# VH-VL binders against q9ybr6: the designs that were tried, part 45

Target 1, 148 residues: q9ybr6
Amino acid sequence: MSGSVLDEEAEKLMDYDYLLEKLYKKVPPKSGTSEYRIPEPQIIRIGSQTVIRNFREIAQALKRDPKLVARYLQKELATAASYEEESGQLILNVKVSRKVVNQFLQLFMKTYVRCPTCGSIDTKLLRQERAYMLKCEACGAEQPVKPI
Below, E stands for the ipSAE of ESMFold2; O stands for the ipSAE of OpenDDE; V2 stands for 0.75 times the mean of E and O plus 0.25 times the DockQ between their complexes.

## First folded at step 17 (VH-VL; framework fv_acasunlimab)

Design y05 (at its last read DockQ between E and O 0.62; V2 from the best seeds 0.82)
Fold by OpenDDE, last read:
Structure y05 (fold): chain C 148 residues (1-148), chain A 120 residues (1-120), chain B 108 residues (1-108)
Amino acid sequence: as target 1 above (148 residues)
Amino acid sequence: EVQLLEPGGGLVQPGGSLRLSCEASGFTFSRYAMSWVRQAPGKGLEWVSGITGSGGYEFYADSVKDRFTISRDSSKNTLFLQMSSLRAEDTAVYYCAKDEDIAFIYFDYWGQGTLVTVSS
Amino acid sequence: SYVLTQPPSVSVAPGQTARITCEGSNIGSKDVHWYQQKPGQAPVLVVYDNSDRPSGLPERFSGSNSGNTATLTISRVEAGDEADYYCQVWDDSSDHYVFGGGTKLTVL
C-alpha cells in the first residue's frame, strides 16, 4: 500500500514542528535579559573634585580592571583621575554630576563589556597595538573597539 | 555670551553632498557635547546627530545613519556635519545645539539655524 | 524606539493657565526638558530636568513629570507665549535624543 508522498511529507513536517517545539523548550527561556544594571555611582564633591566612593564595586560589576575604567573616564571627561587602591575610590579632578558619570559608565558597558551579538556580559577585552578586541565567551564573537 | 553661528546651508541636488559648520564662542567648546537638530518646513524638531565633548562618542538618528558624519575641531571651536547621499526628505533648517554638559543632558543654547534644500 | 506624544494644539485665553502634556512610557523615570519656538526663530529652553527653570525665564513657566505624563504649565498666559512647545528626553536604551511632535499654543 503505497502511502502517498504527501503523507510522508506531512509526517516530516509534523516531526519538524515537534523537533522545533522541543528545541524551543530546550532553549532555556531567554533568561529575561535581566538588564544588567551597573551600580549607581556614589558621588561626593570636595571642592573642585568629584569622588566616586563605590568605584571598585562598579568596576567589578563591569568585570574590568578599575584602572582601565578610570582611564576611560579620564578620556571621556577630559580630566585627570586617580584610583585609590586602598579605599577603592576614584578621584576626578573636575566637578561632574552623577548623571554624566552614569551615562559614561553605561556607554562603557555597551562598548567594552556587552557583546553586541548575543548581549552577554561574559566578555574579555584584549589589548592590541592600536585597538582593543572584545571577545565574547558565550557566543565567540569578536569585535574591534576603540582604544582607551 | 554663548554664540553659535551656522553658515553653509544651501541648495543641493539629490545624491549630492554638503558640509555644515557651527562656530561656537563664549564657552569652553571641548567641555560640552554638541548636536545637530533639524526641522523640515512646517514640521517638528528632529534630532539628527550628537557628539560628546571629548569627541569619543558619536550618535546618529536612524534616518541619517551611514550618510551623515558629525565631527568637531576644538582648535577652531567648530562643529561639523558632513552630509552625503542627500535626499529630498533631508530638506530642513539645521540647528546647532549646545548641551549643558560634556555628555547628553539637555540643550541650553541653539544656533539660528541654516536652511538645506535638496531638490532637482 | 522611544516615542513622545504631544497634543497638536492647545488654546487658552489671556490670563488663564495653559497645560501642555507629553506622554511616554514610564516618562516619570526620565528627565524631561521643554523648548519654546516662535515663528521664524530657534528653539529656546524653558524647563529642564522636569521642573527646573533657566535663569531669566518667568516664574509662570513650570514643569512636572509623573507616571507616563510630563506637563508644561504656563500660568497667566500672555499673547507673547503663543508658540510651539516641544518636550525632549535622552533615551539611554537607544542613545538618542527624542522630541515630542510639538504643541501649538494659541492665545485667544
Scores: ipSAE 0.921, ipTM 0.963, lowest interface PAE 0.5, mean pLDDT 93
Fold by ESMFold2, fold request of step 19:
Structure y05 (fold): chain C 148 residues (1-148), chain A 120 residues (1-120), chain B 108 residues (1-108)
Amino acid sequence: as target 1 above (148 residues)
Amino acid sequence: EVQLLEPGGGLVQPGGSLRLSCEASGFTFSRYAMSWVRQAPGKGLEWVSGITGSGGYEFYADSVKDRFTISRDSSKNTLFLQMSSLRAEDTAVYYCAKDEDIAFIYFDYWGQGTLVTVSS
Amino acid sequence: SYVLTQPPSVSVAPGQTARITCEGSNIGSKDVHWYQQKPGQAPVLVVYDNSDRPSGLPERFSGSNSGNTATLTISRVEAGDEADYYCQVWDDSSDHYVFGGGTKLTVL
């Protein structure tokens, strides 16, 4: 009877492999579960100002309105910020290093983009009065986030 | 020119509370992140907590999370550390440290430190 | 939970070169800063951004960082260099500053 038992176990294992493959196809991998990188800010300093030339591309990678990200940087850098719609550039009224800008952009990612439950960056920010709700499109989790 | 003065400190019973202050001068306070770093007697440096220049982010070492609160008051040029549920292992010299920028880069200036002793 | 490991002590003769290591996983991708602390004093910055010197620090203090090891190098060591030395990074993953355990430099 050894042959019959071995054949049945092999068939069950093939069924399990098939089922697992079908389940993984049906449940797509969560976006942003791996390390995600924000485009490197292209900085030039002009007098007392800092210009981020690729700001539109950065906001696109963050999946957020450039004006919202600009308002965030205005708050965190304690300076005036102006987003130029036509050029896609951000003008900051402070001399600031790329390292500092990167740190706050990473914090923006963690605070307003990345789902704290599953790690996906496939999220939306829903405004509710003076607060924001972070809704994950990958896992469905919703959480409040601090105002900008 | 840059000065950081920690006039607080003292002796506290286990489970007690204490608020540390760090009075800053010689620089534009709101432009720089600030941190508390502690050093137990005969031991190394341990970062405790940090706060961005805007006050928008506060971070805590795991050893003090939910027991300590960092805050800043730009009208007084003062950094605070509210400590609660104090334990013997919190006994240390507490230093105020100034970051070189509004975010967390490195410390360019340190205060002289103040001793906090937690004992029965 | 990023960890920086330093040797507990290093001894050198006056005039020789001291090398103090700071080991961490992929530390070469981070900016490493070094602080000197003499007995009874607050720490002071001696190297930042891996290899840069603050104003007023002699060229005898230098730093390097690659792979898993950052190194503070003190050339022509003097008795006044006897101190504890700490490496430090900001860890973006945990949003924590991390210090190494410190190295006591003894000048004999």
Scores: ipSAE 0.862, ipTM 0.933, lowest interface PAE 0.6, mean pLDDT 89
ESMFold2, look of step 17: ipSAE 0.837; ipTM 0.924
ESMFold2 (binder alone), look of step 17: mean pLDDT 93; pTM 0.947
OpenDDE, look of step 17: ipSAE 0.883; ipTM 0.942
ESMFold2, look of step 18: ipSAE 0.840; ipTM 0.924
ESMFold2 (binder alone), look of step 18: mean pLDDT 93; pTM 0.949
OpenDDE, look of step 18: ipSAE 0.865; ipTM 0.934
ESMFold2, fold request of step 19: ipSAE 0.846, 0.852; ipTM 0.928, 0.931
ESMFold2 (binder alone), fold request of step 19: mean pLDDT 92, 92, 92; pTM 0.944, 0.944, 0.946
OpenDDE, fold request of step 19: ipSAE 0.916, 0.918, 0.921; ipTM 0.963, 0.963, 0.963
ESMFold2, last read: ipSAE 0.854, 0.851, 0.855; ipTM 0.931, 0.930, 0.930
ESMFold2 (binder alone), last read: mean pLDDT 93, 92, 93; pTM 0.951, 0.947, 0.946
OpenDDE, last read: ipSAE 0.919, 0.918; ipTM 0.963, 0.962

Design y06 (at its last look DockQ between E and O 0.49; V2 from the best seeds 0.78)
Fold by ESMFold2, look of step 17:
Structure y06 (fold): chain C 148 residues (1-148), chain A 120 residues (1-120), chain B 108 residues (1-108)
Amino acid sequence: as target 1 above (148 residues)
Amino acid sequence: EVQLLEPGGGLVQPGGSLRLSCEASGFTFTRYAMSWVRQAPGKGLEWVSGITGSGGYEFYADSVKDRFTISRDSSKNTLFLQMSSLRAEDTAVYYCAKDEDIAFIYFDYWGQGTLVTVSS
Amino acid sequence: SYVLTQPPSVSVAPGQTARITCEGSNIGSKDVHWYQQKPGQAPVLVVYDNSDRPSGLPERFSGSNSGNTATLTISRVEAGDEADYYCQVWDESSDHYVFGGGTKLTVL
């Protein structure tokens, strides 16, 4: 009875990446050989919670909706996560270091963003009936990926 | 007090299978990644496999990929290694190792190890 | 796979300083951890995050890491320090832990 609202919004918003790509085609990112960096998480610790102050910027660098990335971190850190849309901050109900957050963000990039065939980050994540599919716009490769 | 207890291993013929267990206590099991590390007689340490605290990621050394499966059971506080298609070069002491966080940072605690012999 | 190279052995007289190197391409950008292993025993963490000491270890154990070389330093070596020492990193490109080949420290 809890946490399911975030999961439903994340599933709906996987198609959101398609809309953003169409809107931002006028200024595309660098092609498949780009040296793309994920911004360092700006972490503050408040009691038993961790706040990532620049979470919107991180999600933008990952080319994915912040709510999808938040759902991913909620699963991998085994904790509740709340994305504050106005501030662009993520609140995690666990004490977690920058190193751990970075490790899972790099794994997110490898799993849900980067094409395993050509290395391009010019990809989109599609929900199909039985699987999530990662489709590369640079080389055309498609593959299933595990659900978030 | 953190404890990692591996039961005794075994003698197995080449091509055989064996499952290793590591019973954990003294910490919240699901908050920490876990690994198996092996050491062949007279040789150095070799990382075999690791699993995140959530179980969301499992990784394997190339030497064991597709033959070994790591898993964890939070209801039993137990880490497993299912080994199959065993070869003589898999003969080693197998250690259970606790990571310091839910992801892969470093090992702060080790079990005492269990010997697996793959021979004749 | 990422490779860590250690000398097979290092010999030192009691009371002197032992330095055990761990070489890897751009290892200075990684967090290096060190383990001590005595015969018939499990490894024990002696340095983590390049230079940090676990609770309960003597200040004689220290570490550094820059460029292509990480170093474990053991000051005022005692006979009880005789052991095998392994460096370790997590390599994010392969998603593997990697150990060095190990260094046997002999106290003369």
Scores: ipSAE 0.854, ipTM 0.931, lowest interface PAE 0.6, mean pLDDT 89
Fold by OpenDDE, look of step 17:
Structure y06 (fold): chain C 148 residues (1-148), chain A 120 residues (1-120), chain B 108 residues (1-108)
Amino acid sequence: as target 1 above (148 residues)
Amino acid sequence: EVQLLEPGGGLVQPGGSLRLSCEASGFTFTRYAMSWVRQAPGKGLEWVSGITGSGGYEFYADSVKDRFTISRDSSKNTLFLQMSSLRAEDTAVYYCAKDEDIAFIYFDYWGQGTLVTVSS
Amino acid sequence: SYVLTQPPSVSVAPGQTARITCEGSNIGSKDVHWYQQKPGQAPVLVVYDNSDRPSGLPERFSGSNSGNTATLTISRVEAGDEADYYCQVWDESSDHYVFGGGTKLTVL
């Protein structure tokens, strides 16, 4: 079955990105009370688009709805984002590096997941009319956060 | 060609306020993070503040936290630094710096800098 | 806070190789960038992402990073290379850009 030229290019791009990922040293754990790490984004670039292949897994690690995380990235990257529920991938309408994506994901974790009081990741994000509230299940702290 | 122009420097008394501006051209302004970096006379480079391309995140050095405010106006392609409660140790050349990307990676372009002098 | 340490000065004869070090805890896991600053001028990027060079920079400029030390290497040093050099990283723990103290390179 002659894979479409698009499939071959996608495979080549996957190989390239895989090789690039191997070249990137593991970012040391952020100095903090929690050694909790989110998966590194697996990125494929196709034309002017960037695909995060393991986005579902990342969202799961963040303990947040993939659609919410997608909206966050859409806003921060100032681009359109489309989450594919079947594949678990996120498609960004911009060319962006793994490093940049990872930085925003880390910022997401710090802002919308990690408790600023005790450092726990056992938190819930509650949407209120004009704001979001981060509630910690470990220490009970509540903090308003910027809306996504 | 990328250009960063930094008007707004000058002499200010301790406790005073000053607003710096950086006018950017030659690139899509909203696609890149911007920072202010300062250099005291005869001293090294010190990062002051940074803002992401979308303006969603602002960060500050501990030395200026709660005193300085970084902002950007996309309609004018202008970066701002509002400085308040100025101290003598804030005396420096302030550089506007363009980041390589929408997040904080490295600075690929610098303005020529503007001198801020805090003195009685 | 994350700290980058550079020697205050390095001296080399023309035609020789200058090495400027930047020390930091586990700096080898970070991306290190280098800037050149001549007197009265703004800094200029000379090496980024540990070892990449901006377009227009001569091949004499190179970078490496491993362990706790990043190094800017300038081969075949010229009088025009005399300047202050700064290493820089983004510290994700504190969300700060961090600069080294700078190294004055003197060409003898």
Scores: ipSAE 0.889, ipTM 0.946, lowest interface PAE 0.5, mean pLDDT 93
ESMFold2 (binder alone), look of step 17: mean pLDDT 93; pTM 0.946

## First folded at step 18 (VH-VL; framework fv_acasunlimab)

Design z01 (at its last fold request DockQ between E and O 0.62; V2 from the best seeds 0.82)
Fold by OpenDDE, fold request of step 19:
Structure z01 (fold): chain C 148 residues (1-148), chain A 120 residues (1-120), chain B 108 residues (1-108)
Amino acid sequence: as target 1 above (148 residues)
Amino acid sequence: EVQLLEPGGGLVQPGGSLRLSCEASGFTFSRYAMSWVRQAPGKGLEWVSGITGSGGYEFYADSVKDRFTISRDSSKNTLFLQMSSLRAEDTAVYYCAKDTDIAFIYFDYWGQGTLVTVSS
Amino acid sequence: SYVLTQPPSVSVAPGQTARITCEGSNIGSKDVHWYQQKPGQAPVLVVYDNSDRPSGLPERFSGSNSGNTATLTISRVEAGDEADYYCQVWDDSSDHYVFGGGTKLTVL
């Protein structure tokens, strides 16, 4: 009496472990907090200036407007910054090391990109009248952040 | 010559408050991150707090979080540590340390340290 | 929290080489800095960025960092080298400076 493939599937559906396995397979792997890696800045020093050649790519990785990221770096580095839209480069009027730039970029990620509640990088920065609001698209959390 | 002077140490009762100062000279103060490091008697070095050159970021050790406040006044070239709710375990020599850059890289200069004693 | 582990003490005879280790998870990917502290004095930078030496320090002081261990090496040890030595890193994960527990170097 060859029990029909349908009967075996029905019995498996009744197995809690099978249902759990199916559920876990359907649950998108918790996107492992894959440490969202910001590209390393490509820096060229020209006189007293520092040029970040791949700044557009960095801003894209941060999912933020390059001009916003530039303003942030300007503030934190206490220097003038100029973003070139054509080349995608950022020119800083200061000699700065890659290590320093990287540290501030990481801080930018933590402050203005990463959700403090769930760790997601799927967030939006909303400018409100007096403050910035970081809104998470993954968990819905909203947090005020210091204006840039 | 780089100089870091740390007045403000002393004896304070548990639960009390104390403000430390670090007067900096010999370098452009606003271009360097600054930190406080403490050392309990007969113990090792413990980082307490740090502030970036611009003052945009402040960080604290878990042991002092919500009790201590780091700040800086660029016009006076002075670093501050406001300590509140002091505990016996806060007894230490407190050093101000100059970072080598505007961010947190390493300390190239240290103050002489000032003793803070928390005792009833 | 990121932790740095140092031996509490190292003893060497004059003229010998002292090696002070600093262990940390994947410390080889970090920049390690070393400070010397003599009794009653403030710490002084002796090695930075794993292997660089500040100006004015003897060539006897060197550093290396790989894997899970950073090492401060003091060659031709002198009596004046007797001090406490601390390793340090910046931890990007917690945004904290982290010190090792310190190593007392005794010159016999």
Scores: ipSAE 0.921, ipTM 0.963, lowest interface PAE 0.5, mean pLDDT 93
Fold by ESMFold2, fold request of step 19:
Structure z01 (fold): chain C 148 residues (1-148), chain A 120 residues (1-120), chain B 108 residues (1-108)
Amino acid sequence: as target 1 above (148 residues)
Amino acid sequence: EVQLLEPGGGLVQPGGSLRLSCEASGFTFSRYAMSWVRQAPGKGLEWVSGITGSGGYEFYADSVKDRFTISRDSSKNTLFLQMSSLRAEDTAVYYCAKDTDIAFIYFDYWGQGTLVTVSS
Amino acid sequence: SYVLTQPPSVSVAPGQTARITCEGSNIGSKDVHWYQQKPGQAPVLVVYDNSDRPSGLPERFSGSNSGNTATLTISRVEAGDEADYYCQVWDDSSDHYVFGGGTKLTVL
């Protein structure tokens, strides 16, 4: 139920120096306009909760820190989200289908990863004072993004 | 009982503005995406705009983009469509529609619609 | 953007089977939903997720979806089935709902 912890950590993870380091640890993305597939969410429903078992793999494919993606899903699904570091799983305090999770993950890709100018996923998120910017490493375009 | 009520509508001159509302009851409003769908006289259904349950995403058909604004107010269980720069082709019955989930899947309930006429 | 094409009209005698098609590029990879609309009324969902029926709909309403064609099938049609029918998908590429142009079913 503690969304404040994710908010504070997501803000730190948006720091330019930290994000640059994380990007260099990622598998190289495609350049230019190309098809990109997010791994299908492996969903298990446990009572009133939903567990995404391969969440770390999904976050890695999105080229973003799992805590950032978790904060995004917490916001869009209007529920508490907990990322379990050891297992790489995400626990959501709501029953949600794979279809709905996949739709928001595709929207995350479009909003926070894919360059709207050239279509490349070779991008990074930068914090510049109170603005958050998406910078494309392939074409150099920069544009603001809505906060998570 | 799920209920969607679209009070309002009316006659507006080209270039004018109008705000539609849709009052929802019988379900947890914030848990469902909502859409506006319109139907010009004698024509088919045209999706106009949609908004996720959280309000995090708003999408618009190309025909209305930058002229219409969808919004929701969960404290009032109300969906809105602010229409501006209205054109004759915006003349239609406007329906609000409830999605089956917080994202865009399909509509399980519709309002009865309200007529908007754009004419000089 | 993504286009769904339906025949403008279909005529069927009472008691027979009506088939209403919805054509779209690779529509078989999408979830297709169908709505019935009678004159002066709001649309009503009759099939969702290609082939599933809402609670309270008779089994004579059914659907299929493969390749480039989704089909709404209404067996043992009744006069009360006379209506316009629309197919619908959510298109991920445009982030739009898309409706077909509608099919008027006439029972004669």
Scores: ipSAE 0.855, ipTM 0.930, lowest interface PAE 0.6, mean pLDDT 89
ESMFold2, look of step 18: ipSAE 0.843; ipTM 0.924
ESMFold2 (binder alone), look of step 18: mean pLDDT 94; pTM 0.957
OpenDDE, look of step 18: ipSAE 0.876; ipTM 0.938
ESMFold2, fold request of step 19: ipSAE 0.855, 0.854; ipTM 0.929, 0.930
ESMFold2 (binder alone), fold request of step 19: mean pLDDT 94, 94, 94; pTM 0.957, 0.957, 0.957
OpenDDE, fold request of step 19: ipSAE 0.920, 0.921; ipTM 0.963, 0.963

Design z02 (at its last look DockQ between E and O 0.46; V2 from the best seeds 0.76)
Fold by OpenDDE, look of step 18:
Structure z02 (fold): chain C 148 residues (1-148), chain A 120 residues (1-120), chain B 108 residues (1-108)
Amino acid sequence: as target 1 above (148 residues)
Amino acid sequence: EVQLLEPGGGLVQPGGSLRLSCEASGFTFSRYAMSWVRQAPGKGLEWVSGITGSGGYEFYADSVKDRFTISRDSSKNTLFLQMSSLRAEDTAVYYCAKDTDIAFIYFDYWGQGTLVTVSS
Amino acid sequence: SYVLTQPPSVSVAPGQTARITCEGSNIGKKDVHWYQQKPGQAPVLVVYDNSDRPSGLPERFSGSNSGNTATLTISRVEAGDEADYYCQVWDDSSDHYVFGGGTKLTVL
């Protein structure tokens, strides 16, 4: 009976993915590598428009101005976007799926929030004349990023 | 009807350069992400590069990073792949693939492919 | 990098059911898509979003995805179904499309 458990453990140890999962469970995410999860967008489709109902919460999770995130989505989706300050909703003048919105929000996080050097989300986006600078408050790294 | 035409394949020497093109028709070109997928002789499918509908994001497989450049011209409904520093292992049929959305979901249409042969 | 594993080959007699598997870590949480490729032809989408079928494809083609395995099922297999089949996902972690190694379906 002892041999079967050892064999099963040995097989699992050979699974690199399993080992990684175990390592990630044991190593408290360094404060900067915590799988920062963006809230899932709550989407309602009305005619040719898409409304993100919890957009304010999403922007807050991204630690960025909702208007900035809205401009980003407007550009990437090649559509007009309107942020409603009272409701915290974003209205897109295009029919778009939740999957697509999620993908661009994730890309936003990777590009304009996450430090490429240390992985921290404690960053600031500084607007310069022709470019944006992503400054990390954790490691001090500064990286130029494409303007939104 | 959706059509994807892929001219530009051919024979090139190692270290050489080649530019592929894919002419798209039958859909609003700028609303869809596009990708290049290649298949070496007798091998499986390998994603090479992708570009979002707006052209805002470009992605590359590790095997071609810094050697290949994907681009698109919406005015011409054309997708491009600039290949440089070509290697023998880059020999493959290169397919142009249309995504189902402005981002990367899955491919609903494929071109017929163009053969690129890298050989001395 | 995310990896998809397929059996290299599957054989089935005409009229029987073929099952082609695609294994990946927590693949059940992803959307899996399937392509058919016949010799000398470009790939064709046969299943998308785990279990949806493009218009024009026979009901014989179906898909499922759970746990670590996605499965393409072809019922009442015909000679014309002989082809290579590839599973595919988008990996959000690496921002890559990932294909399985492909499975050759042989109709005996």
Scores: ipSAE 0.883, ipTM 0.942, lowest interface PAE 0.5, mean pLDDT 93
Fold by ESMFold2, look of step 18:
Structure z02 (fold): chain C 148 residues (1-148), chain A 120 residues (1-120), chain B 108 residues (1-108)
Amino acid sequence: as target 1 above (148 residues)
Amino acid sequence: EVQLLEPGGGLVQPGGSLRLSCEASGFTFSRYAMSWVRQAPGKGLEWVSGITGSGGYEFYADSVKDRFTISRDSSKNTLFLQMSSLRAEDTAVYYCAKDTDIAFIYFDYWGQGTLVTVSS
Amino acid sequence: SYVLTQPPSVSVAPGQTARITCEGSNIGKKDVHWYQQKPGQAPVLVVYDNSDRPSGLPERFSGSNSGNTATLTISRVEAGDEADYYCQVWDDSSDHYVFGGGTKLTVL
């Protein structure tokens, strides 16, 4: 085992600064009440299909991979979904209104994005073997969530 | 033709249990959210519970949460309400209601209702 | 929980206009639906999405929603319109349907 007093002090200082930077970056700035809004879906209905033209922007606002959000909608709408990466559009093989899509997107936010402890949207969704975990980067809370 | 049939109902003691069913026909059952709505004698309508068409979300009024369980069986086109720890205040006509979509928008069809009486 | 408040009763003479209110905080930002219930019967939808009529309903039934008040309007009231009327919303905050307490319309 080896090390100088200076090496141990430097390591402690790095841990302290690291922790402060992590905490500072995870504490959202306060300026009035926090409001986070999912972009309104731009819906086109074509025959038996529904196209969400701004789906990439919606997934970005949810801070999640578009393919994950697409799988969620495929499950909840009980239909096939096709995400087109170049256009950022989602094609659903069902006739569905903007109101229904909005309702499920709000439920996605509540279930897979917003921390149930502190309400922050600064979260990560992690797959740990056979379970999904929601980890809050603002307050540190972790909880399992149902798989998609 | 859309039909919602709620056989059963009945008289049950306080603290008892009862399962209601609602048999659906005339529409693709799995494409629509479903709800239970109750009405105590001489009183107004009270939403009890709802379930999305996929079954992915189940919601409950605060008055019944943790005592009632909603479920659906797409192979039987049947909606269920398992009621437990029943109280006198649960006495009501229970309606099943069909939503207009796979999520919660408004009800376009209702069953005729079935009476549940919770009394000594 | 979100609350909808309706007057307990409204009375109108035949041929006149009935207005039934449904008050809720910021209800104008919600979609309001209205149901008619006659004694011993299940409710029937009469207005949806604030102002839209189901197929087969008379033009006499209409609705509006602004601010904190939604209103069901029944023009040229007939004896057959005598019933209880309920407003309803889906509240995204609680993930609950909410009904108003109901209004008994009496046709004099």
Scores: ipSAE 0.840, ipTM 0.920, lowest interface PAE 0.7, mean pLDDT 89
ESMFold2 (binder alone), look of step 18: mean pLDDT 94; pTM 0.957

